VHH binders against TLD domain-containing protein 2 (Tldc2). Designs and how they scored, part 14

Target 1, 198 residues: TLD domain-containing protein 2 (Tldc2), of Mus musculus (Mouse) (a2acg1)
Amino acid sequence: MEDTLSGEEGEEEEEEEPAPAPAPQDPVEPQLTEASQVLGASEIKQLSLHLPPRVTGHPWSLVFCTSRDGFSLRRLYRQMEGHSGPVLLLLRDQDGQMFGAFSSSAIRLSKGFYGTGETFLFSFSPQLKVFKWTGHNSFFVKGDLDSLMMGSGSGQFGLWLDGDLYHGGSYPCATFNNEVLARREQFCIKELEAWVLS
Below, E stands for the ipSAE of ESMFold2; O stands for the ipSAE of OpenDDE; V2 stands for 0.75 times the mean of E and O plus 0.25 times the DockQ between their complexes.

## First folded at step 5 (VHH; framework vhh_enristomig)

Design d05 (from s09 with F107T; at its last look DockQ between E and O 0.78; V2 from the best seeds 0.00; counts 0 for: pae O 2.1 > 2, unsure alone 64.0 < 65)
Fold by OpenDDE, look of step 5:
Structure d05 (fold): chain B 198 residues (1-198), chain A 120 residues (1-120)
Amino acid sequence: as target 1 above (198 residues)
Amino acid sequence: EVQLLESGGGEVQPGGSLRLSCAASGFTFDDYAISWYRQAPGKQREWVSTIYSGGSTNYAESVKGRFTISRDNAKNTLYLQMSSLRAEDTAVYYCATDEWDSSGEYTDYWGQGTLVTVKP
């Protein structure tokens, strides 16, 4: 009695190769509501690659610029009212250096530092350098009537602007481990733009 | 109530000079920065110059070396001395100030403007 063991050939379920992840869509160039007086198309394109994915495809709306609105931090705060979205600060100093910051939220008056780890500093010297959050502290953004501060450590700020938006400073700080964003630690502002990305 | 009243506008030939005044009232004039803006026909308003409470000044690049902002605190009056005027300086000129109160409320105040026309 030869028990013919019928070998059930287990049908190897062909694991459908996961469909190739859609080719990374070419980064959509940001749409600006008006032309920047600080950055050109090339710099905008480069900087856009470092923005959080959540702002990808969002237009850049000019909320404040010194050439239109004057040199006033208070006016910047006023014009930021009603906005909650991320902000790109673009600066050009009198030496022609381009640098700035990305804030995870609107720029506002505050009693303390606010923001998230999406906040970063950047400089074009002449190549784009981006200084991201180190995780060391959470001193992202603080604003009072006399100054705007971004990044802090040991009493120094990664980016500091006075109430007149005329003088600024940049020092290495623990928040971003940044280099000096300008050619000098202290600089005079020629143009400042604030863009909301929402 | 804060009031700003511009005067001194008019027609002038290219290369000419004009002095604008802004009479301010209703606030502590000496404690605030005060600014000139201008709006040309069909263009956006643009900042021209600011004089701060400490007397420091700032100018738009387009007017630097030609315009001089000054203030007389005793008269609560802002001035803009314009020289070497150009056709592109044709605009309504506005005086403006910002105010933050102790409650953290902010407002801006504007005058009615004064027209400057630079034409041959």
Scores: ipSAE 0.078, ipTM 0.552, lowest interface PAE 2.1, mean pLDDT 90
Fold by ESMFold2, look of step 5:
Structure d05 (fold): chain B 198 residues (1-198), chain A 120 residues (1-120)
Amino acid sequence: as target 1 above (198 residues)
Amino acid sequence: EVQLLESGGGEVQPGGSLRLSCAASGFTFDDYAISWYRQAPGKQREWVSTIYSGGSTNYAESVKGRFTISRDNAKNTLYLQMSSLRAEDTAVYYCATDEWDSSGEYTDYWGQGTLVTVKP
């Protein structure tokens, strides 16, 4: 495991693009199949810069949102069936804070932790912070029937969601060395969205 | 078998009130979260409210302060008290519950719906 550096490993900026290739006429920002109720255009653009290259060019498809599907983790798992991921979870809490996670794979019921080091947590306040894998453990995602956990260590979770998808928590954890994602360690969700980027 | 039957829909003037009921049978009512959803013609179904095992509740922002969900576990009945009704509340209202069993199978249960019409 190696920590992600702020730039390339000691290499200079690449300046070997003197001739333009015909660029596709894709928008500057990702294409969403519908509007997000959590993030605005500016936040979506900022977050997209941190996504792994393999999702580039794929539209974001909304597979679950609490205002349509209800405040239920069990229904989130149901809506995720048939999808292989990767998944972007976007949350807005009752204090108006925006945060969430990128999961390398679909959100599902599981007996243990799964996922890869592409998984990360993020928060806005309002400046985006991204908390990438530290390499200290592989506790990326665990889906219990009545809780969803992302990131672990020292008995606390980087992001924890209750089965009611209303109560949640965030603590620093060894997986991501994250800050608390919301204003406080415990939060109440105003809106949660799950997007598939495949 | 699981059955959910909504009732109490009808026509009402803006600002009026209705109480919806959902009679449930075929499962242990007390153990499940039970919800109201609604669907206006030509629109996606949307979540309205949930009451959880233990009695906690949650509401869509559009109905907070106007609708009250409740349950009577002795009668296996879910209620939605609707007040200050608006034209945008016109929809078919459904009650719903679900389960994941120990074999990992998901089952989703929906009533047939009851129509609420808020007249202009």
Scores: ipSAE 0.655, ipTM 0.868, lowest interface PAE 1.5, mean pLDDT 87
ESMFold2 (binder alone), look of step 5: mean pLDDT 78; pTM 0.784

Design d06 (at its last look DockQ between E and O 0.01; V2 from the best seeds 0.00; counts 0 for: pae E 8.5 > 2, framework grips, placed apart)
Fold by OpenDDE, look of step 5:
Structure d06 (fold): chain B 198 residues (1-198), chain A 124 residues (1-124)
Amino acid sequence: as target 1 above (198 residues)
Amino acid sequence: EVQLLESGGGEVQPGGSLRLSCAASGFTFDDYAISWYRQAPGKQREWVSTIYSGGSTNYAESVKGRFTISRDNAKNTLYLQMSSLRAEDTAVYYCATDEYTLDSSGTEVFTDYWGQGTLVTVKP
């Protein structure tokens, strides 16, 4: 009586190798409603990588520019009316330096500072430097009839613009721990653009 | 309502002295730091000096040793004694205070209050 030991070959369930995680989708280049006079395609691509995830893939809509709308902070505020979305401010000074700020919300007149920790300053010198919120204070954005201010500490502003959008200044501030955004602490504006990202 | 009113500005010769005052109302003056700022034509507003609630002081390097900030809490008044004045000190001088409050939702609100300013002109 030959006991034929039928060896049950256990079918090794080939663990299906988990499908490779979809290759990180190449960061979608932002769509601009018109060409920037401040930044080129390379700078736009670089800056887009630092934007909050919530605005990724949103078009950039030009709401204000000095070349079109004139040098007036009041006009900037008026044209921002009806927008609530985040704003990218792009500047070129008379020395050709490119810098600016991202605001978590629309630019408006305010009695005090407003915004969130998504707000940041940046400069191209010539490489992109991004200055994020430090957590030290919440002095993100303030606007009055005579000036626009971004970042503050010890009486200094990370970015300051006058009512005519002609003169500006940049100093290190506690909000962003930024370097001077331009070549000099005080500068003259050649072009300013305000883009809404919504 | 918070109100700040500067006075004491005027014309002075180089090397001269001037005393500015800022009358404050609408808040507990003693509990807050209060500061002087100045803005020259075509320039950014710059910090000049701060006096804290405890009486400690800080100065911009450009005015250190020449300007003295002080306060009279009984009068709710801030002062800036300026000496050895220079042409580059020509500006509108502002007093300001910062307020930190919570709104009804518990959200942080940062508000700065400014006076209308007083003009100081240093010229021969």
Scores: ipSAE 0.029, ipTM 0.381, lowest interface PAE 5.0, mean pLDDT 90
Fold by ESMFold2, look of step 5:
Structure d06 (fold): chain B 198 residues (1-198), chain A 124 residues (1-124)
Amino acid sequence: as target 1 above (198 residues)
Amino acid sequence: EVQLLESGGGEVQPGGSLRLSCAASGFTFDDYAISWYRQAPGKQREWVSTIYSGGSTNYAESVKGRFTISRDNAKNTLYLQMSSLRAEDTAVYYCATDEYTLDSSGTEVFTDYWGQGTLVTVKP
């Protein structure tokens, strides 16, 4: 005797955690406190392989995003107060291009450039490119009240963002010998996220 | 002494319209970007829209084409015209602005100012 009844199994109890802590851990698998709206899982994994070893195993904590906090560089600086970094900036522009920077330290207002050679720029178009320090200069990050700059040279910045986090620019610069990070040298920001990697 | 006061919230049916207002005082309204945010029960606050001092506007994707931000600088009032409302728009709506200044010791101070909020309920 039997019948077919569409119903809730009612007790998928097997209840558990899929895995106890494995002995050989994969330290390059990042743990995010929430999902990114800029990068998907495959992009996050690819980017994590280029991060300095000192951030491996630390969770990525979202401290600022434009969809929650609004388009304001002032709010970005405010959310960075009390942090020493390091920071990942993740951007998506009007063309859907994904790019950004890793900063060795927190994003802050500054009188001059700061940071270390761990700082880099990156882009996905379509494959990840990472633009690491060339050693030519030490112009890593500079935060003004109404603009943020990363990488510099002969009057051009590797990545530049305005105070409303609405417009930005990217040019090749001596610090990173980077390509233009977006499809165009000038871009509009659709989403920006700042992650502290503890 | 910055003050922001929202009004115009209420209950509406899906597809309905509602206009929110935010009366501002205590600063040079024309010089500031001013924004709407919202917070639904059990969710984090999210940005909705900003109007900048030059008059340009920006919108969250979830409201683009349905909401219109505007302001009347003569009345120091920010508006949000909401159309084609959906159940997902149910939230407390806040207006907000930020300023940068130096205190008397020369220390940089970022201050955010928020209204008290106005509730919008879109019935299912």
Scores: ipSAE 0.028, ipTM 0.479, lowest interface PAE 8.5, mean pLDDT 83
ESMFold2 (binder alone), look of step 5: mean pLDDT 77; pTM 0.751

## First folded at step 6 (VHH; framework vhh_enristomig)

Design k01 (from d01 with D30S A33E; at its last look DockQ between E and O 0.81; V2 from the best seeds 0.83)
Fold by ESMFold2, look of step 6:
Structure k01 (fold): chain B 198 residues (1-198), chain A 119 residues (1-119)
Amino acid sequence: as target 1 above (198 residues)
Amino acid sequence: EVQLLESGGGEVQPGGSLRLSCAASGFTFSDYEISWYRQAPGKQREWVSTIYSGGSTNYAESVKGRFTISRDNAKNTLYLQMSSLRAEDTAVYYCATDEYSGDTFTDYWGQGTLVTVKP
């Protein structure tokens, strides 16, 4: 285990020049405890390459999905109790667009924003785009009883979900410098899944 | 203490209709979203429909156009009007709500009412 050396994180910062490693890197296929109704195998493989190294080798456990648990943010919070994260939120909207977020920690009620720069937003259009932390602010995740927000700046949210877990929105925001994640800024959810990767 | 009591289940022919009721007590009914779930023999419980505190509604794809959720806040009663019933709708139907208090979510479930759609 190295302290300030040999470490690489989800941010791009010159810390030291890493030596080229000769060992071939094998892809680690994620193991899901059940099939996703949002992403297929190809999308799951693509997304998994952008996850932080600390989740590698851990199965993805489905803790919430709208078809089983209901279209309710309160039910999402309830099902998240007892989990510490990290969490993948996978969404498919009524237009068939696939997008979501990786949260460094569990989705929960909070008084303010929480999380770390490992947090990111993503979309498929159909190619995967990942929107990483810009460093402009630290507004990663905020959970209210009636809304969930990820990414912020100047009154806009990168991903916003209503308490009914059916209506949502996406705008470019300073946290991630993201594009609108869906086809339009406002969307309606067809299926939402929350996966814990720990 | 929160209490939920379902009623109105029974046997019905395919294509028939039933109206389920859920009598609620022990909380301010109008402030809560409340939902119907069902569990068929040998299967996991699944979501059917939700009515939100503001009065909007949502439905599982399998029941859209056939089931209607409603509430009467004066009577503290949730309803599920089921029409065009099919064999696959045979299940125990539950009403449920979630309470947030003391930094903890608590879910409340009724005992259920059996709906049987006869072969």
Scores: ipSAE 0.768, ipTM 0.906, lowest interface PAE 1.0, mean pLDDT 88
Fold by OpenDDE, look of step 6:
Structure k01 (fold): chain B 198 residues (1-198), chain A 119 residues (1-119)
Amino acid sequence: as target 1 above (198 residues)
Amino acid sequence: EVQLLESGGGEVQPGGSLRLSCAASGFTFSDYEISWYRQAPGKQREWVSTIYSGGSTNYAESVKGRFTISRDNAKNTLYLQMSSLRAEDTAVYYCATDEYSGDTFTDYWGQGTLVTVKP
């Protein structure tokens, strides 16, 4: 009785080569409701790469711009009413410098600072520099009738705008450890845009 | 009730001058910034000028050096003196203000006054 040892050839489970990681989806260019007067297509593409994943693919809706709505912080607040989504503030000063901020929520009047660690400052000098939250403090955004403030430390603001949206300031602050966003610490605003990303 | 009433619009030749008025009522006129806007046919509304509560002024680049915004607080009246008028200044001109009350903003607009600059 020849015990034919049927050699069970172990079928080597061909390890299915893990499907090639889906080609990095070409960063979806944000859809703007209208053309920006501050940033061009290249700057928009660059800045979009630094936005939180939760707003990726969201359209940018122009809620406020100084050319249409005037130089008024009060008008900005009024136009922000009814919006809760994050906001991209784009500025061009009179020297032609482009800079701004991303707010994790709508811009509004507040008694204190609000927002989250998704808030950041940025500047094109001429390359894009992004200044993210350091974790040192939570002084992200504060708005009153006379000023809008983003980032704070030692009595300085990373970005400050007056009630007329005409004068601004930028200083290094502990919130973002930013450089001066403009060519000078104090600047005059030529154009300001507020985009809601929701 | 807040009311804004524009007047002074009309036809004028290029290079001419015109003075618009906006009569305001229903709020403390002196405490608020007040602005001129314009809308040309088939175009979006654009900001023209603002006079702030402190008396400072700002102008759109397109009108700078040609237009002068002023206010008479005793008469609750806003003015826009326009000079060196151009065809591209043809628009309906509106005065507007934003009132702040109870942590809310309310915008008020006039009915507008038509300015036509033509030969």
Scores: ipSAE 0.917, ipTM 0.962, lowest interface PAE 0.5, mean pLDDT 94
ESMFold2 (binder alone), look of step 6: mean pLDDT 80; pTM 0.804

Design k02 (from d02 with D30S A33E; at its last look DockQ between E and O 0.75; V2 from the best seeds 0.81)
Fold by OpenDDE, look of step 6:
Structure k02 (fold): chain B 198 residues (1-198), chain A 120 residues (1-120)
Amino acid sequence: as target 1 above (198 residues)
Amino acid sequence: EVQLLESGGGEVQPGGSLRLSCAASGFTFSDYEISWYRQAPGKQREWVSTIYSGGSTNYAESVKGRFTISRDNAKNTLYLQMSSLRAEDTAVYYCATDEYDSSGEFTDYWGQGTLVTVKP
């Protein structure tokens, strides 16, 4: 009675080496519908890394710029009509300082502040500084006929623009705990661009 | 109905002067900002100048010191005095305004434009 010990060769389940984590996809450079007059390729690349994941890979569409459309907040609002997507505001002041804001939604007239915690302010001084929502308040964006306001606290705004889009102000505010975005608290606008990311 | 009608365009030599007019009707002219734009052949439209309701003015850098925007509210007329004209000022010039209604909507109004040609 030869007990044929059938050696059950245990099939070593080759542990499938976890497929190498897909190489971090080189951050897809944003596609702009036209060239920015405010930011260069380097600044665009840097800023794109701070955008919400939901807009990553979305094209940037120029909806408004002062060189084309004029210095008018009313015209900005009109051009924003029909857009619901987030907006990147890019500014260059008369001192050549570049700064701006990301709005989680389209810029519009409002009775109160609107937006979400995705809203942020930024400045190139010369390195990019991004000022994100602190959670302290929800005073993200407010627009009336005379001004556009982003961030608020203690009667000051993180970014304020007048109705003519010619004068602006920037102060530290509780919403974003930002530094002054320009070289000075008050500034004159040389160029403003509004890009929709949808 | 809002109407804007440009006039005063023509041919002029480099260094010359020209005065454009925009006759406005159908709205309270004094309450609105009004602007000049221009479009050269094969180029995008560009902003030239704005006069605001308060009488302040702004100019594109390309025309600053050469062009003067003004308004006569009694005549409902916008003007653009152009001096030291250059070949690159050749364009169709448009006046435009934005109306805001009580519903919160914006409407833009444009003239038909007037051609300015700067050539030797």
Scores: ipSAE 0.915, ipTM 0.961, lowest interface PAE 0.5, mean pLDDT 94
Fold by ESMFold2, look of step 6:
Structure k02 (fold): chain B 198 residues (1-198), chain A 120 residues (1-120)
Amino acid sequence: as target 1 above (198 residues)
Amino acid sequence: EVQLLESGGGEVQPGGSLRLSCAASGFTFSDYEISWYRQAPGKQREWVSTIYSGGSTNYAESVKGRFTISRDNAKNTLYLQMSSLRAEDTAVYYCATDEYDSSGEFTDYWGQGTLVTVKP
């Protein structure tokens, strides 16, 4: 039986919250505040099975998308202000490839790498592959004014996005031991979405 | 203080053309990317086009081939040349930029908008 439900709060109340009936549990379906232009329902369900338990039950709120907010990394950082994350980045490139990342915290400008080992990269080719933390380093996310990097180690970035949020790259890296996420190491973005799962 | 002022909106017939301007002040214009957005009556605001500090450009799919963004750094002015206008282009058009400080915090600046009406 597939049961992925995990509660964040439990029965933590001053007076009481009635205990749920002992009915059978179904997996919690992710609820999106609006439809994704990158992933369909099947892909969203597949990806949700790999998310850390702490996000289960939280709706996915779209805080940034290129069609609404524009192709701008600086605009992405601006829209992320006030959010702590975690964040799903969903990308579709000009070749129709779908890929992205789960970040343990919000995307922001930073002086160095930040995040936790909950961070992962993924691709659909067309089968979902998820590239989890290897434990070899802690180079999860680094935000610069003109580039966003996720995963590093030996001079390569697992996912790299230019300041124009149109050009990007992907290389195998020590953090995730990932494959190239797109068809080629260099790609152009068709649509990018950032979802907050808190 | 950063200020943005749009102008050039008006009424046009389908297939017509307009040129919008955005006068900018209070920041080093050439260092920042600047964008056009639009909001149709009863709809959410959407991105139209961006010109980056290096001069490259990008466009929403709905306007590619019809709209051209440009900037004049000497006059601190952003432009949007619109051609082959359609009824669905009717909207208030805004220019916007994101200024950042030394701590990496962003402040967005928006103009008050200029109305473009494409008659049915």
Scores: ipSAE 0.746, ipTM 0.899, lowest interface PAE 1.2, mean pLDDT 88
ESMFold2 (binder alone), look of step 6: mean pLDDT 79; pTM 0.789

Design k03 (from k01 with S101R; at its last look DockQ between E and O 0.67; V2 from the best seeds 0.80)
Fold by ESMFold2, look of step 6:
Structure k03 (fold): chain B 198 residues (1-198), chain A 119 residues (1-119)
Amino acid sequence: as target 1 above (198 residues)
Amino acid sequence: EVQLLESGGGEVQPGGSLRLSCAASGFTFSDYEISWYRQAPGKQREWVSTIYSGGSTNYAESVKGRFTISRDNAKNTLYLQMSSLRAEDTAVYYCATDEYRGDTFTDYWGQGTLVTVKP
């Protein structure tokens, strides 16, 4: 049928004040195949503005979450099989902080680092901060059987996750020149979600 | 051939206890993390608890303090001791693990054991 945005009426404004200006931005919400347990609608919208244009219009499909699939990096790798990315990792830690990463490619086991400069880290504290590629190295993502790391330099990782997907760490690193993503350098995960944006 | 077989389910009253077992074979049990999941009718399967190869454990918030996961590596058996059971714990309980071989992961699931907590 027809577009439901037509036919609205707004006649509450008094002549004393000028009519309100049109909204400065059209709110667009990415389509999620199910509700996130980590981010609310406001955070999802804010984050979506920083995603590369190639994912625009694609729904976010939940392929892994710790409450359903368990606290296991190996299970995360298993659930990622068959997907080529890009991937959004959303974390909420035991302190209630929300942070994570966008990966240009699927999360997988790898011999060394992989990915592209589209990869970034982010945190809400409480305002969104996005830490994009600095160009100083190409250490975007490395998947070991019992650890996952994103961003590196000088032996530190921007985001590091243990095989139990419960313990993790975040340090400033040369790849993203990021701040510590959580309240502290070491954190415990309350919920982790992996979304494929394709 | 990897095999997982749950047992120990049954009916209990609220506040009661049950002990589930998962007999495992076909892999080096002590090298693998192994988990309990549950699924109530009409609901999505959910994670309950994991015991890791090093012996550490983790629990879903809904069962923390009431359930205890353990393993006996000599018997290749995983356990779930459930106490203070509630109506919302009614579900089929599954054990599961992931095997990494030949550059791929394969997940293995038992057939499940039913736990019913009477209203």
Scores: ipSAE 0.779, ipTM 0.909, lowest interface PAE 1.0, mean pLDDT 88
Fold by OpenDDE, look of step 6:
Structure k03 (fold): chain B 198 residues (1-198), chain A 119 residues (1-119)
Amino acid sequence: as target 1 above (198 residues)
Amino acid sequence: EVQLLESGGGEVQPGGSLRLSCAASGFTFSDYEISWYRQAPGKQREWVSTIYSGGSTNYAESVKGRFTISRDNAKNTLYLQMSSLRAEDTAVYYCATDEYRGDTFTDYWGQGTLVTVKP
């Protein structure tokens, strides 16, 4: 009686090779509600890569622009009413320099500085330079009736705009350790856009 | 109540001149910036000019050197002197101001006055 030891060939469970990680989805180009008069498609694409993940894929809605709404900080604040989302400020000065800021929240009147470490300054010279929060202080955004300020240190602002949105200034500041965003420390604004990313 | 009333619109030939007025009431006119806007048929509204409370002025590039904004605070009246008018200046012209009270902004607009530049 030959006991035929039926060798149970253990079916080697082929470890299903983990499905290749989905190819990094090509960064979805931001959808703008209208064309920017400040940035082109290339600049928009470059800048979009530096936005916080939480706003990735969100449309950009033009809430304010000087060509439509006029040169008025008060008008900017009025137009921002009803928005809570982050804001991209895009500027072109009279020298044709493009620069701006990302605010983690809506632009508003404030008694003090507000915002989060997601706030940053940027400039195209012509290469994009992004100036992120250093952790040194939390002087992100402050708005009063006469000025809008972003970044602060030693009595200087990373970006400052007057109440008329006509004159501005940019200086190195401890908040962002930025370079001067324009070609000069003081500049005149040719165009300003405020986009809400919600 | 804040009221803005535009007047002075009409038909004019290319190269002609026109003076618009905006009569303001219901607020301290001298304390506020006030602006002209225009809207051409089938186009978006665009900013034209602002005169600030301090008397400084700014103009859209399309009207710079041709238009002059001014105000008479004693009469609570805003003016827009338009010269060298072009067909592309054809629009309804509005005056507007933003009032700040407490913590809120309120914008006020006139009904507009039509300017037609045609041969």
Scores: ipSAE 0.919, ipTM 0.963, lowest interface PAE 0.5, mean pLDDT 94
ESMFold2 (binder alone), look of step 6: mean pLDDT 80; pTM 0.807

